# Designs tried in a protein design chat: VHH binders against DNA N6-methyl methyltransferase (damt-1). Part 6

Target 1, 365 residues: DNA N6-methyl methyltransferase (damt-1), of Caenorhabditis elegans (q09956)
Amino acid sequence: MDTEFAILDEEKYYDSVFKELNLKTRSELYEISSKFMPDSQFEAIKRRGISNRKRKIKETSENSNRMEQMALKIKNVGTELKIFKKKSILDNNLKSRKAAETALNVSIPSASASSEQIIEFQKSESLSNLMSNGMINNWVRCSGDKPGIIENSDGTKFYIPPKSTFHVGDVKDIEQYSRAHDLLFDLIIADPPWFSKSVKRKRTYQMDEEVLDCLDIPVILTHDALIAFWITNRIGIEEEMIERFDKWGMEVVATWKLLKITTQGDPVYDFDNQKHKVPFESLMLAKKKDSMRKFELPENFVFASVPMSVHSHKPPLLDLLRHFGIEFTEPLELFARSLLPSTHSVGYEPFLLQSEHVFTRNISL

## First folded at step 9 (VHH; framework vhh_3k1k_2)

Design m5 (from y1 with S31R)
Fold by ESMFold2-Fast, scan of step 9:
Structure m5 (fold): chain B 365 residues (1-365), chain A 127 residues (1-127)
Amino acid sequence: as target 1 above (365 residues)
Amino acid sequence: QVQLVESGGALVQPGGSLRLSCAASGFTFSRYYMRWYRQAPGKEREWVAGIRSSGGSTSYEDSVKGRFTISRDDARNTVYLQMNSLKPEDTAVYYCAAKRVYIDSSGYTFVSEYDYWGQGTQVTVSS
């Protein structure tokens, strides 16, 4: 494809998913109107220096130069297409953060799954009835053509995308689910909890095997599958992931950048200042080495969105991949923090963004 | 093969009107985002107006909103800029440009790397 970059209106995406329930995502969740301030604790650590400091600074500068050029193109085109909002005098970041805090005041029970059956519902169901039917030990599917509703005993509603299948629990349960249902995935998307992978010992910091290293990823993938991993900007993480992919018999086919922008189209961090803080995140895409499938993906690609104010939330990738001709029927999201249509999702927080506190009534419909 | 040819530039008095035309060939015109830019001497090229592929929305730079109207005729592979209530500060070379832009139903806007430009047409507003 000749596509140079993409811009996502993530609010519009979720409005489309829940259109049939006449629901709209609260706009306050997408009102990042001013640039972020750097973490003062990180500045203190940076001043003390680290063994890989020169390498990190070089890599950040190189990426920032390429991304700065792309950011200008994105802002210019997005402005012309009226994608971006008019500049506000008032800082809406605090309003957006408060909306996110309100949305996250609910929790759902979780446990390890035997995964022997899938519990189905169509239009609506109570959480207590799902629990009575074994939700804690099994996956749940909203089998209807329209979004479904799950209601908690306290009256809180959760809106579930059509044909989504989910489990609230450990990602390690995915192998059992795959085996029990003779199901292989042709797309895996993962955003692992990178910040918690190191454990401090009394004398030294130890590198423990991460949750990902407990998974036999190749066993749950189809031969021509694609896997997409969000990575942190920690020094050496890209090399670690290449090694992990190699262990799984996979090879990297592309590394894409998500440019995080304000509602006006400006990067959330300045490229020139605070080089340790960057306005972009990396997505590594990989395939099985023995697959002869040729993916027509750009090796380097940039897409931009205004981030939702919920921490660690990533934009939906399914239609972006379809744009480049990637066909899939059984997508899986690991470490899921939200649910998507026609997608399998597993993690401890897959209901995080399904609460009624994320939504309002769509007056246009 | 790809060609954009602007026409209609002229000398007009303040308050006058002009209609610029841009004839396109060598690509599937109906699928392209068409737009007008202008450049006055010693200034950077600035965006003036845009119109999305057939059935799409229009957009304008603030200083021309309400005075200029962009339109397209996909059957004739032509984009137009109707300029009313012209001011001396509208004096510039006006350029037609084409870029392929796709919007899917999911909220993604995809922008092509190819950016086609015409040679420009001079508009002068003076007495």
Scores: ipSAE 0.722, ipTM 0.852, lowest interface PAE 0.5, mean pLDDT 81

Design m50 (from y1 with T109V)
Fold by ESMFold2-Fast, scan of step 9:
Structure m50 (fold): chain B 365 residues (1-365), chain A 127 residues (1-127)
Amino acid sequence: as target 1 above (365 residues)
Amino acid sequence: QVQLVESGGALVQPGGSLRLSCAASGFTFSSYYMRWYRQAPGKEREWVAGIRSSGGSTSYEDSVKGRFTISRDDARNTVYLQMNSLKPEDTAVYYCAAKRVYIDSSGYVFVSEYDYWGQGTQVTVSS
């Protein structure tokens, strides 16, 4: 394909998903209007303490040079197309982050049991009814063509995309579900909780990353499936994932970059940031080694989005993959914290980002 | 076999008007983002105006807003630049350019790597 890059209006995407419920995404969640400055201030202070005589070792990054060039192209074209907003007088980053904090301040059920059955609902259901019908031990499906509503006993509503199926629990539960329903997935998307050297070590965080080594990924995949893994910027992570893919009998077919931009189209971090904070995230795409299927995917591709202010939220990939001719019938998201239409999702907090605090009501004029 | 052919450039006095035309062939014109660039002597090439494929959404560089109007005729595979209240600083070679941009209903904007350019047409504004 001749597509060089893509730009996503993620807010518009979710507005379209929930249009039939007269819901509008809270715009404050997508108002990252300024570069992330704390790291720049910290680097300036550290730099002032460094002797000008110290020989500095510069590691050349062809990837960073390519991303800088792509960022400029994205800024220029997006500006011409009026995709980006003009610079705001006020830095909206704090406002956006406060909105995210409010949206995440909700209670959701926890799980510790195996899953095997599907509980279906269409328009609306109470959380207490789902719990009584075994939600925590099973999968829940919004079987309607329109979004559904789940209401908690405290009055909090959760808006569920059409045709979505979810499970609150360990990602290992997917193997039992796959076997019980004789169901294989032709697309898996995963954003694991990665350990980062920039944060203090936690046992839970390390254990969550280690769970990847316990999954028998090949057993739940169709022969010609595609798998897409978001990875962190930790040194050595790409090599670690290549080894994991190899263990699963898979090989990398592409490594894509998500460029995180402000509402004005500028990268959220400067590319010369020494704190291992870069304005992009990597997505590794892989297939089974013995599959003869040819994916006409660019080996290196860049797409840009203004990130939702909620930490670790990733943009939807289904329509991007379809643009390159990749069709799938049974997509699965592992470590899910939000739901997508026509998608199976499993994680400890799969509908965390579906609460009414993420939305406002549309007032039709 | 893509071609973009500009026409309409001329010598005009300050305050005058000109209409530039760009005739396109060899591609599906109606699905392309069309735009005008210009390059003055001793200066770098700059973007002037653009028009999207769907609905004809237009955009302009600040110095030409209110004076220039971009439009398109998809039946004739032609994009136009109507230039009014011309100033000496508008003197430049004007270039037509085409790029495929696909906007889907999901919120993605896809941009092609190929950027087709014409040979340019000279506009001179002087007394």
Scores: ipSAE 0.703, ipTM 0.847, lowest interface PAE 0.5, mean pLDDT 81

Design m51 (from y1 with F110Y)
Fold by ESMFold2-Fast, scan of step 9:
Structure m51 (fold): chain B 365 residues (1-365), chain A 127 residues (1-127)
Amino acid sequence: as target 1 above (365 residues)
Amino acid sequence: QVQLVESGGALVQPGGSLRLSCAASGFTFSSYYMRWYRQAPGKEREWVAGIRSSGGSTSYEDSVKGRFTISRDDARNTVYLQMNSLKPEDTAVYYCAAKRVYIDSSGYTYVSEYDYWGQGTQVTVSS
């Protein structure tokens, strides 16, 4: 494909998934009108006549310089196409943060040991009917062509994408599930909860990042499968993942960047290295070394999205991959925090962003 | 094979009108984002107006809003720029440009690396 970059309207994506239920995502979740860190320091420095470009003031990595140039292209084209909002809301993203708090204030099932059983439903089901002894022990599948509804005993509704299968539990459960059902995945997407000092100190549960070294990923993949890993901007993480892929008999075929933007199309952070924050996240795509399949993927690709105000939420990748000609029938999301159509999802929070607190009724003109 | 041919440029008096045309060939015109840029002597090229393939949604640079109108005829593979109330500041070479932009049903807008440009047509607004 000749595509140089893509811009995702993530709100529109989820609206399309749940349209048949006459549901719309709460727009407040995407009201990111303010940068996360102001660039006022650079403006002050420029006014003093010290430098007219960021590179002259501060040195950035080649990746940051490339991303800054791509951000300008995305802003210019998106503005011409009227993709971005011209109106700025001067609330320092307060409305979107409050919407995120509301969305996350929901009771969800606790993780439990996985069984081999798949419990199917089509239109609606009671959460209690899906739980064994008060816990979800099974894999749950919405087998219908339309989104399904699961209702909790307190009346809270959860909206499930069509043909999605999920399990609330440890990602290590996937190996047993794969073997029990003679099912191999041709696409895996993973967003591990990467190591941080505060998370490691808890010592209550095994770190999910450490679980990656216990997974036999190649065994659950088809020979010509693609795997996509979201990584942090921690120093050395890319090299760590390359070594991990190598141990799995895999090699990197592409490294893509997600540029996080405001509703006006500006990066959410300045490209200032001293702030230790960047407005982009990296996605590493890999294949088995012994596979002769050629993925006609750009080796370096940038796509941009206004992030949902819920922390660590990632945009859906399935249609972006299909755009580049990647066909798959059995996609799997590891460490899932939300559900996608026709996808297997496993993690401690795959149900988290499916509640009615994320949605409102679709008011059509 | 790909070609954009602009026409309609002329010398006009302030307050006059011109209609620029850009005839396209060698690509699927109806799926392309079409736009007009201009370049005055000693200045950088600037975007003037654009028109989407879907619904014919239009956009304009602030200085030409209300005076210029962009339109397209997909059956004739042509994009137009109707220029009214011309000012000396509108004097420039006007370029037609085509870029493949498409929106899927999933909310992704894909923007092509390839950007086709015409050779330009000179508009001069005399004093």
Scores: ipSAE 0.726, ipTM 0.847, lowest interface PAE 0.4, mean pLDDT 83

Design m52 (from y1 with V111I)
Fold by ESMFold2-Fast, scan of step 9:
Structure m52 (fold): chain B 365 residues (1-365), chain A 127 residues (1-127)
Amino acid sequence: as target 1 above (365 residues)
Amino acid sequence: QVQLVESGGALVQPGGSLRLSCAASGFTFSSYYMRWYRQAPGKEREWVAGIRSSGGSTSYEDSVKGRFTISRDDARNTVYLQMNSLKPEDTAVYYCAAKRVYIDSSGYTFISEYDYWGQGTQVTVSS
């Protein structure tokens, strides 16, 4: 492919998933209309140091220069294609943050003991029934070709993508599930609970990066599988992941960047090598070393989206991978906080972002 | 062997009209995003107008809205720029450009690294 970059309309993606229910996402969740303010309490790295620290600072600067050039290209093309909105007189960031608080104000079941049983439903099911039958202690599957509905005892609805399977629990439960069902995954997407100041303060559960060292990833993968890991901007994290992949018998095939932009197409943060905050996130893609499958993926690729204002939400990757010719039958998301069609999802909050507070009725049919 | 050839540039009086044409060859024209840029002496190149594949959506720089109209004829591999109510500040070399843009049904828009450009055609608006 000669593709240089991509722009995602994430709102349009989710609208297409739930169109059969006459639902659309609340546009307020995607109204990031102005740049984020930099962290004024930034703790600067000391300017003396070892060669590794100097090398990291230089590499960060080079990445920022490349990303700044790419951001300009994305802004220009997106404007020409009418992808971006014109600048708003009003700053909608506060409204967007309040919408995110409303979306996250839902109760979901706590993690339960592992069980390999799959409980299926097609159109609708009571969450109370799922709890009473021990179903939430197991795996829940919306087996229909259309989105399904799970209703809480207080009448709150959760909208479940078609053919999605989820489990509320420890990601380690996936090994037992895989074995019990003779099921291997050909794509794994993971957004682990990386340590950061903002994430640590907002977490409702305690989970460590060390859980990654307890997973036997190779056991649940097909021979020609692809794995995609979202990583934080912490110094040394890329090297840590390369070592983890190596331990799993895997090697990196690409490292992609998600550029977070405002509704006008501008980066959410100015490019500044001295700050904690950057407008992009990294995605590392890896394959098994002994696989002869060739992934014709660009080694470094940039894609941009207006992020949902909910913290830690990541854009869907399946169609992006398909664009580069990567097909998969059994995708798995680890540390999931939202659900995708035809996907297995595991985490302590796997359907947190499926509640009616994320959606509104589409009355403009 | 990819070629974009512009024509129609001329000297016109303020308030006059011109139609620019860009003939394309060597690629699948109907699947490309076609657009016009201009460059006045001593200034940077500026985007003017664009048109998506299949005679689809059009877009314009604010200073030319209501005065310029972009259109395409996929059967003839040609894109046009109809320029009305011309002003001295419209004086520039006008360039035709082509870029592969694939729009996914799932919300992704993919942009190619290859950007094909014509040689340009001079438009002068002067009394």
Scores: ipSAE 0.701, ipTM 0.838, lowest interface PAE 0.5, mean pLDDT 81

Design m53 (from y1 with S112H)
Fold by ESMFold2-Fast, scan of step 9:
Structure m53 (fold): chain B 365 residues (1-365), chain A 127 residues (1-127)
Amino acid sequence: as target 1 above (365 residues)
Amino acid sequence: QVQLVESGGALVQPGGSLRLSCAASGFTFSSYYMRWYRQAPGKEREWVAGIRSSGGSTSYEDSVKGRFTISRDDARNTVYLQMNSLKPEDTAVYYCAAKRVYIDSSGYTFVHEYDYWGQGTQVTVSS
């Protein structure tokens, strides 16, 4: 309760989930040793930094000031505790980017029709047995106490966390599934596909954000549920989400920050950079207005992690929420690109980041 | 109530040795991250050494590595700083500090907001 901040070793988390299969996460995926800045952009920013330094200081936002102070505390304490153990590799993150390319060099089947039927397996299953006409239309559940294995036709393996359920498809499919199985969720985590800063994706952007307005979130939630939304750093997005929550009969209880750090504990972006990039992401937590449940959550908590080098991957939140006393039985992740134990996951690529390309076998004696 | 009491500070010649002690009371000592800081006249307080609650992992500021050794005795609720090959630059008031850190099995390290500090003990290295 009096926790000031947390630091996540995401690599250690996934190592623990798949330990029973003697799998180890490829460390290269978490070897972000350099800040996110190309050489040409670095030189341009350096020149502008000298001329505009005084104005940058005045323009620093309240959130950036608080995050900068928190980043210093995290760096100092993490160094004292020897949390930052990896050697610095000054290769402009080339090794970690190559690992990410390898991890994404895999395909998963699409789905064209929704089904509420669940297909269960325990130890292993062939991807072809889960497909009809080259598509996965059913919900897939690894019902075992240990991680399961799904193997595709080219021999590529996907490692599935224990008691996890996933669906390949539109997040709207969750409403049919919820109704068909008389199942309500007490925790929802969502990372919607927010639009890029480029106006070239204007049509896709509007369609992606509009899908949130098509979801009847209150219908699939238990009365005392918690919902957690990752949001982009676009100006006005927090107010937009407050309005969406209000429309769903919900109210914000906390807004947390994920500070993205290098393997040495430094923020991935300088707080004063000219690209207006920030090294943190925001997570908004909300509950139903008519729920009498009191959440003992800090309103402005900060946690830090070295991000996986795959773009848009978010760190696991379940044990962080449990630390603050949030108990849940039926968690749901919307717009999922990876799987978690005892969790329902829905998205177009929910098990994309479960392939053998993100792991190594640690059995060699 | 929480209390940290440092002792062992003295005047010593360059090249000499001193052992500082910090006696703790009022909290579950074995569960806390213990550390030493120092502050010389006209300078900011700086971290010197730390020792974790689990496994006894130790860490040091670069200028004292190889010369200083931190250790703890959980049965006596005491943390120590053995200082060897002392230099005039080591002259400072040395402070003991305690912080609650919880490391769970999931990969999260939780750091609590409260720091407990001692009153300090003066170390002077001079001929």
Scores: ipSAE 0.745, ipTM 0.861, lowest interface PAE 0.4, mean pLDDT 84

Design m54 (from y1 with S112Y)
Fold by ESMFold2-Fast, scan of step 9:
Structure m54 (fold): chain B 365 residues (1-365), chain A 127 residues (1-127)
Amino acid sequence: as target 1 above (365 residues)
Amino acid sequence: QVQLVESGGALVQPGGSLRLSCAASGFTFSSYYMRWYRQAPGKEREWVAGIRSSGGSTSYEDSVKGRFTISRDDARNTVYLQMNSLKPEDTAVYYCAAKRVYIDSSGYTFVYEYDYWGQGTQVTVSS
């Protein structure tokens, strides 16, 4: 089982989830034929003492060198395997950006007060039946073996994966839900909305720090659980997460890299002058320190994917983890903006990317 | 025990044809990506052609495209390279190689670290 790397196909994954409804993901969302524009801003913010700053700069450069070598291997092998498209449409990704704008132009009910009650449906449900005063108070579960449909009063449809559960609200609501239902999670995946360089965004980042620091993550996890955190390329973030894991009684078992590629298999950013705008994202995996479970996960693993044109969207990880022999019964996604089969999802917009604006019909009805 | 045994290498005149065979044993041949590499004297080893386990999709290096054809017989655990319109620059030791590639039900492709290699077969194109 010495897997060297993986090449993901997010579009095909979502197509497989919804094929029973005769739906396909709009291919424009994955038509990334042009490399991203170079970041013309070279301003750096001093965050740490000189010793820590130098150490993080070295780590970033070493990661970039390793990723550049992996990118060449992925391009070469993927080309031999005919995974990548030979022809490109170099439209500066205009079609994919417009598709993303359309996909995001949908109304999600506002965050509700904390509730541990579940409303279940199998085939279809009206959005109004899930709401009171314009808010979703309850957890919502599609309990069927096939995808379900939620329709709002305007006729807009949302397509819900089978056996998925979602909650609109603060991620800390998960603790009450876990306790009320005597339910522990054996996998947590989180992609927090990290700092984005403005005063308004800095306040959002401070609120995220407060939420993460107030969560008692170990209490909602099974003893042998795995947690996976997406992190930004900000200087010092890995050390901050190691400290958070330690606070939760957890230790890092692996740090994986997602290489973002064009439809031709090239990195979305050149490695040369894009040190703070790199074509990869890091995923930190951790387990409880007192667990004797041995995860047969590579300590460093690279997987490549053509990103959905929606900013900060991440590929589904469960099939990747299953490849390494990791099975989960109760996965949980925090800060969710899309839904996955057999998964609990919590965030302010957990079904944002489930609307009909993301999908098209496979064939005529 | 994993074995890849190439055969069919010979001296042939420019413009001639030759068919190479690679007999595989000791692994699940049908699930492996099979390919041919070659190495000319004083040159680096280069990829020539490949054939996937899924869909039988084939691919070629530009200099051999249209002249060489790769094929496989999964029942006989054999991969072939049909070489037509041979040129002196095609003179090399030709190697058969196997790499495990697994494609899951979601279409995710997993590529494994190690290749199995044959001992090679000499092709000489000369008058």
Scores: ipSAE 0.742, ipTM 0.863, lowest interface PAE 0.4, mean pLDDT 84

Design m55 (from y1 with S112R)
Fold by ESMFold2-Fast, scan of step 9:
Structure m55 (fold): chain B 365 residues (1-365), chain A 127 residues (1-127)
Amino acid sequence: as target 1 above (365 residues)
Amino acid sequence: QVQLVESGGALVQPGGSLRLSCAASGFTFSSYYMRWYRQAPGKEREWVAGIRSSGGSTSYEDSVKGRFTISRDDARNTVYLQMNSLKPEDTAVYYCAAKRVYIDSSGYTFVREYDYWGQGTQVTVSS
């Protein structure tokens, strides 16, 4: 495939999933009109750096140089295609931050027990499906061809993609579920809450990273499966993941970059040598070493999106993988915070971003 | 074989009009994003106007907006640039370019690496 890069309109993706309910995502969640670090603050930092010659400045990495060149191409083409917005008044991302705060202001029950039992429901006309008191201890499946509605005990509605299954709990619960239902996955996507030196030590983050080393990934995968891991910019993380894949009998087939851009198509951070201030994230793709399946994936690929203002939200990957000829029947998302059609999702907050606070009414015919 | 052939370039007085044509062959024209670039002596090549494969949505560089109109005829594999109210600053070699852009129903826009380019047509605006 000679595809050089892709640009995702993530808002359009979710609008298409929920079109049957006449729902649209709140555009404010995607109104990243300003860089995450304002130019005035960056100018002040540069000036102070010049006056303090003792500060050691590192060379720009080859990876950052490549991404900077790709960012310029993406900006130019996206501008020509009218993908990007023209902003006359910049609000320093105030609307998007407020929308994120509203979206996250929802109550989701915590997992207290685990069950392999599936509770199925379908969208019903003129009815809201009220989930049983056991929702948090079971696997919930929207078995219908249209999106479903779950109403929480406090009246909050959550919109569930068709054919999706989710579980509120530890990702380790997937092993028992896989065995109980004789189900193997041909795609796993994971965005673990990586431990970071800049983040205060939290029990949740430490437990989730430890769980990765305890998961028996090979036993829940089909022979020809693909696994995709979002990784942090922590030094040594790529080597750690290569070793982890190797322990699982897997090998890396590609490492892709997500370029995060503003609504105008500019990187959310300027390219410079400051620690942890890069506008891109890495996605590592791996397959079983003994699989004869050939994935015709580019070894290095860049795709760009305006990120949802909710922290740690990642773009959907299924259609991107399908573009390169990769089809799936049983995809699984680990550490999920949102739901996708025909996908199993496991995490402590798998339907967090499905609440009515994320959506508005779609005015299109 | 792929070919883009521009025509219509001429010497014209300030305030005049010209229509440039670009005839395409050897590829599925209707599936391509078509655009016009120009390059004045001693300057970098700059984008002027573009037209998508879907519904003919158009875009323009600010300095030509309101004066230039891009259009396409998929049945004839031709893209046009109608240039009105020409200024001396519009003097340049104008190039037609084609890029494969695929927009799926789920929100992804896929952009291919290779561009097809024409050889250019000279437009001179002078008294």
Scores: ipSAE 0.699, ipTM 0.842, lowest interface PAE 0.5, mean pLDDT 81

Design m56 (from y1 with E113Q)
Fold by ESMFold2-Fast, scan of step 9:
Structure m56 (fold): chain B 365 residues (1-365), chain A 127 residues (1-127)
Amino acid sequence: as target 1 above (365 residues)
Amino acid sequence: QVQLVESGGALVQPGGSLRLSCAASGFTFSSYYMRWYRQAPGKEREWVAGIRSSGGSTSYEDSVKGRFTISRDDARNTVYLQMNSLKPEDTAVYYCAAKRVYIDSSGYTFVSQYDYWGQGTQVTVSS
């Protein structure tokens, strides 16, 4: 494949998933219309630490030069193809953040106990049938070809993609489920809650990082599987992941970059910004060392999307991987914060972006 | 062996019309996103118009919308730019460019690394 980069219209993707329910994604969730700017407190912190990070700053700068050139190509082509929106007279970042707050203002189910049992439904189901004492204990599968609806006792609806399976709970529950059902995954996507100065979830991050290191990833993977890990921009994280992959008997086959852009196609942060805020995120792809499978993946690839205003949301990768000829039957998302069609999703927040507050009715009907 | 050859550039009076042609060879023309760019003296090269590989989807820079029309003839491997109501501000060297773009149903647009350019054709609008 000679593909140099890709641009994702994430609104279009989710509109397509829920089309049969006459649902439209709230466009406000994807209306980042202006660049972000780090505050003065962060600038002071960055300045005081500059001497201790001189070598790493130079390495990051070299990568940023390449990304800056790609960003210009992406903006030019996307503008010509009318992928991007016209500049708004109002800064829509605040509007977008308010929409995210509204979308997240729901009670999501949780689990303290785990079961390997699968509860299947097609069109609709009551949340109380899926929960014991207000907790989800089982794995839930929407087995139909159309999206399903789960309704809470207060009348709040949650929209479930077709053929999706999910579990609200600890990611370690996947090992028991895999064993109980003699099921192995040929693709794993993970976005662990990494430590970040901006989110300050140090305690939660530490606990989840410990769980990640205790997971026996190789035993739930098929021999020729691919694994994809989103990593933070923390200094040293790429080396840490290479060591983690090595401990799992895996090796890196590619490192891709997601460029976060405004609705007009501009990067959300300037590349010359010396505040350690960059407009891109890294995705590391790895395979088992003893696999003879050759993946025809570019070793370095850039794709761009307008970020959803909800924290930690990442764009869907399945069709991007299929573009490069990677077929999979049993994809798994760990630390999931949303559900995808034909995908297994595990985490404490897989239901977070499924509520009716994320959508509007398609009124063109 | 990829080649894009522009033709049709000339001196025309304000309000006049001109049709530019770009003949392509060395690649599968029908699969490529074709576009026109221009560069006026002392200015950066700017995008003017584009036409997608499906043979119907067109896009234009705001300043030329309604005056210029881009079209293609896949049987002849040629893209055209019909320029009407020409203004002195349209004076520039016009370039033809080709890029492979694949748009899927998932919301992804995939863009090829190859970006082919012609040598340009001069358009002068002056009385």
Scores: ipSAE 0.702, ipTM 0.840, lowest interface PAE 0.4, mean pLDDT 82

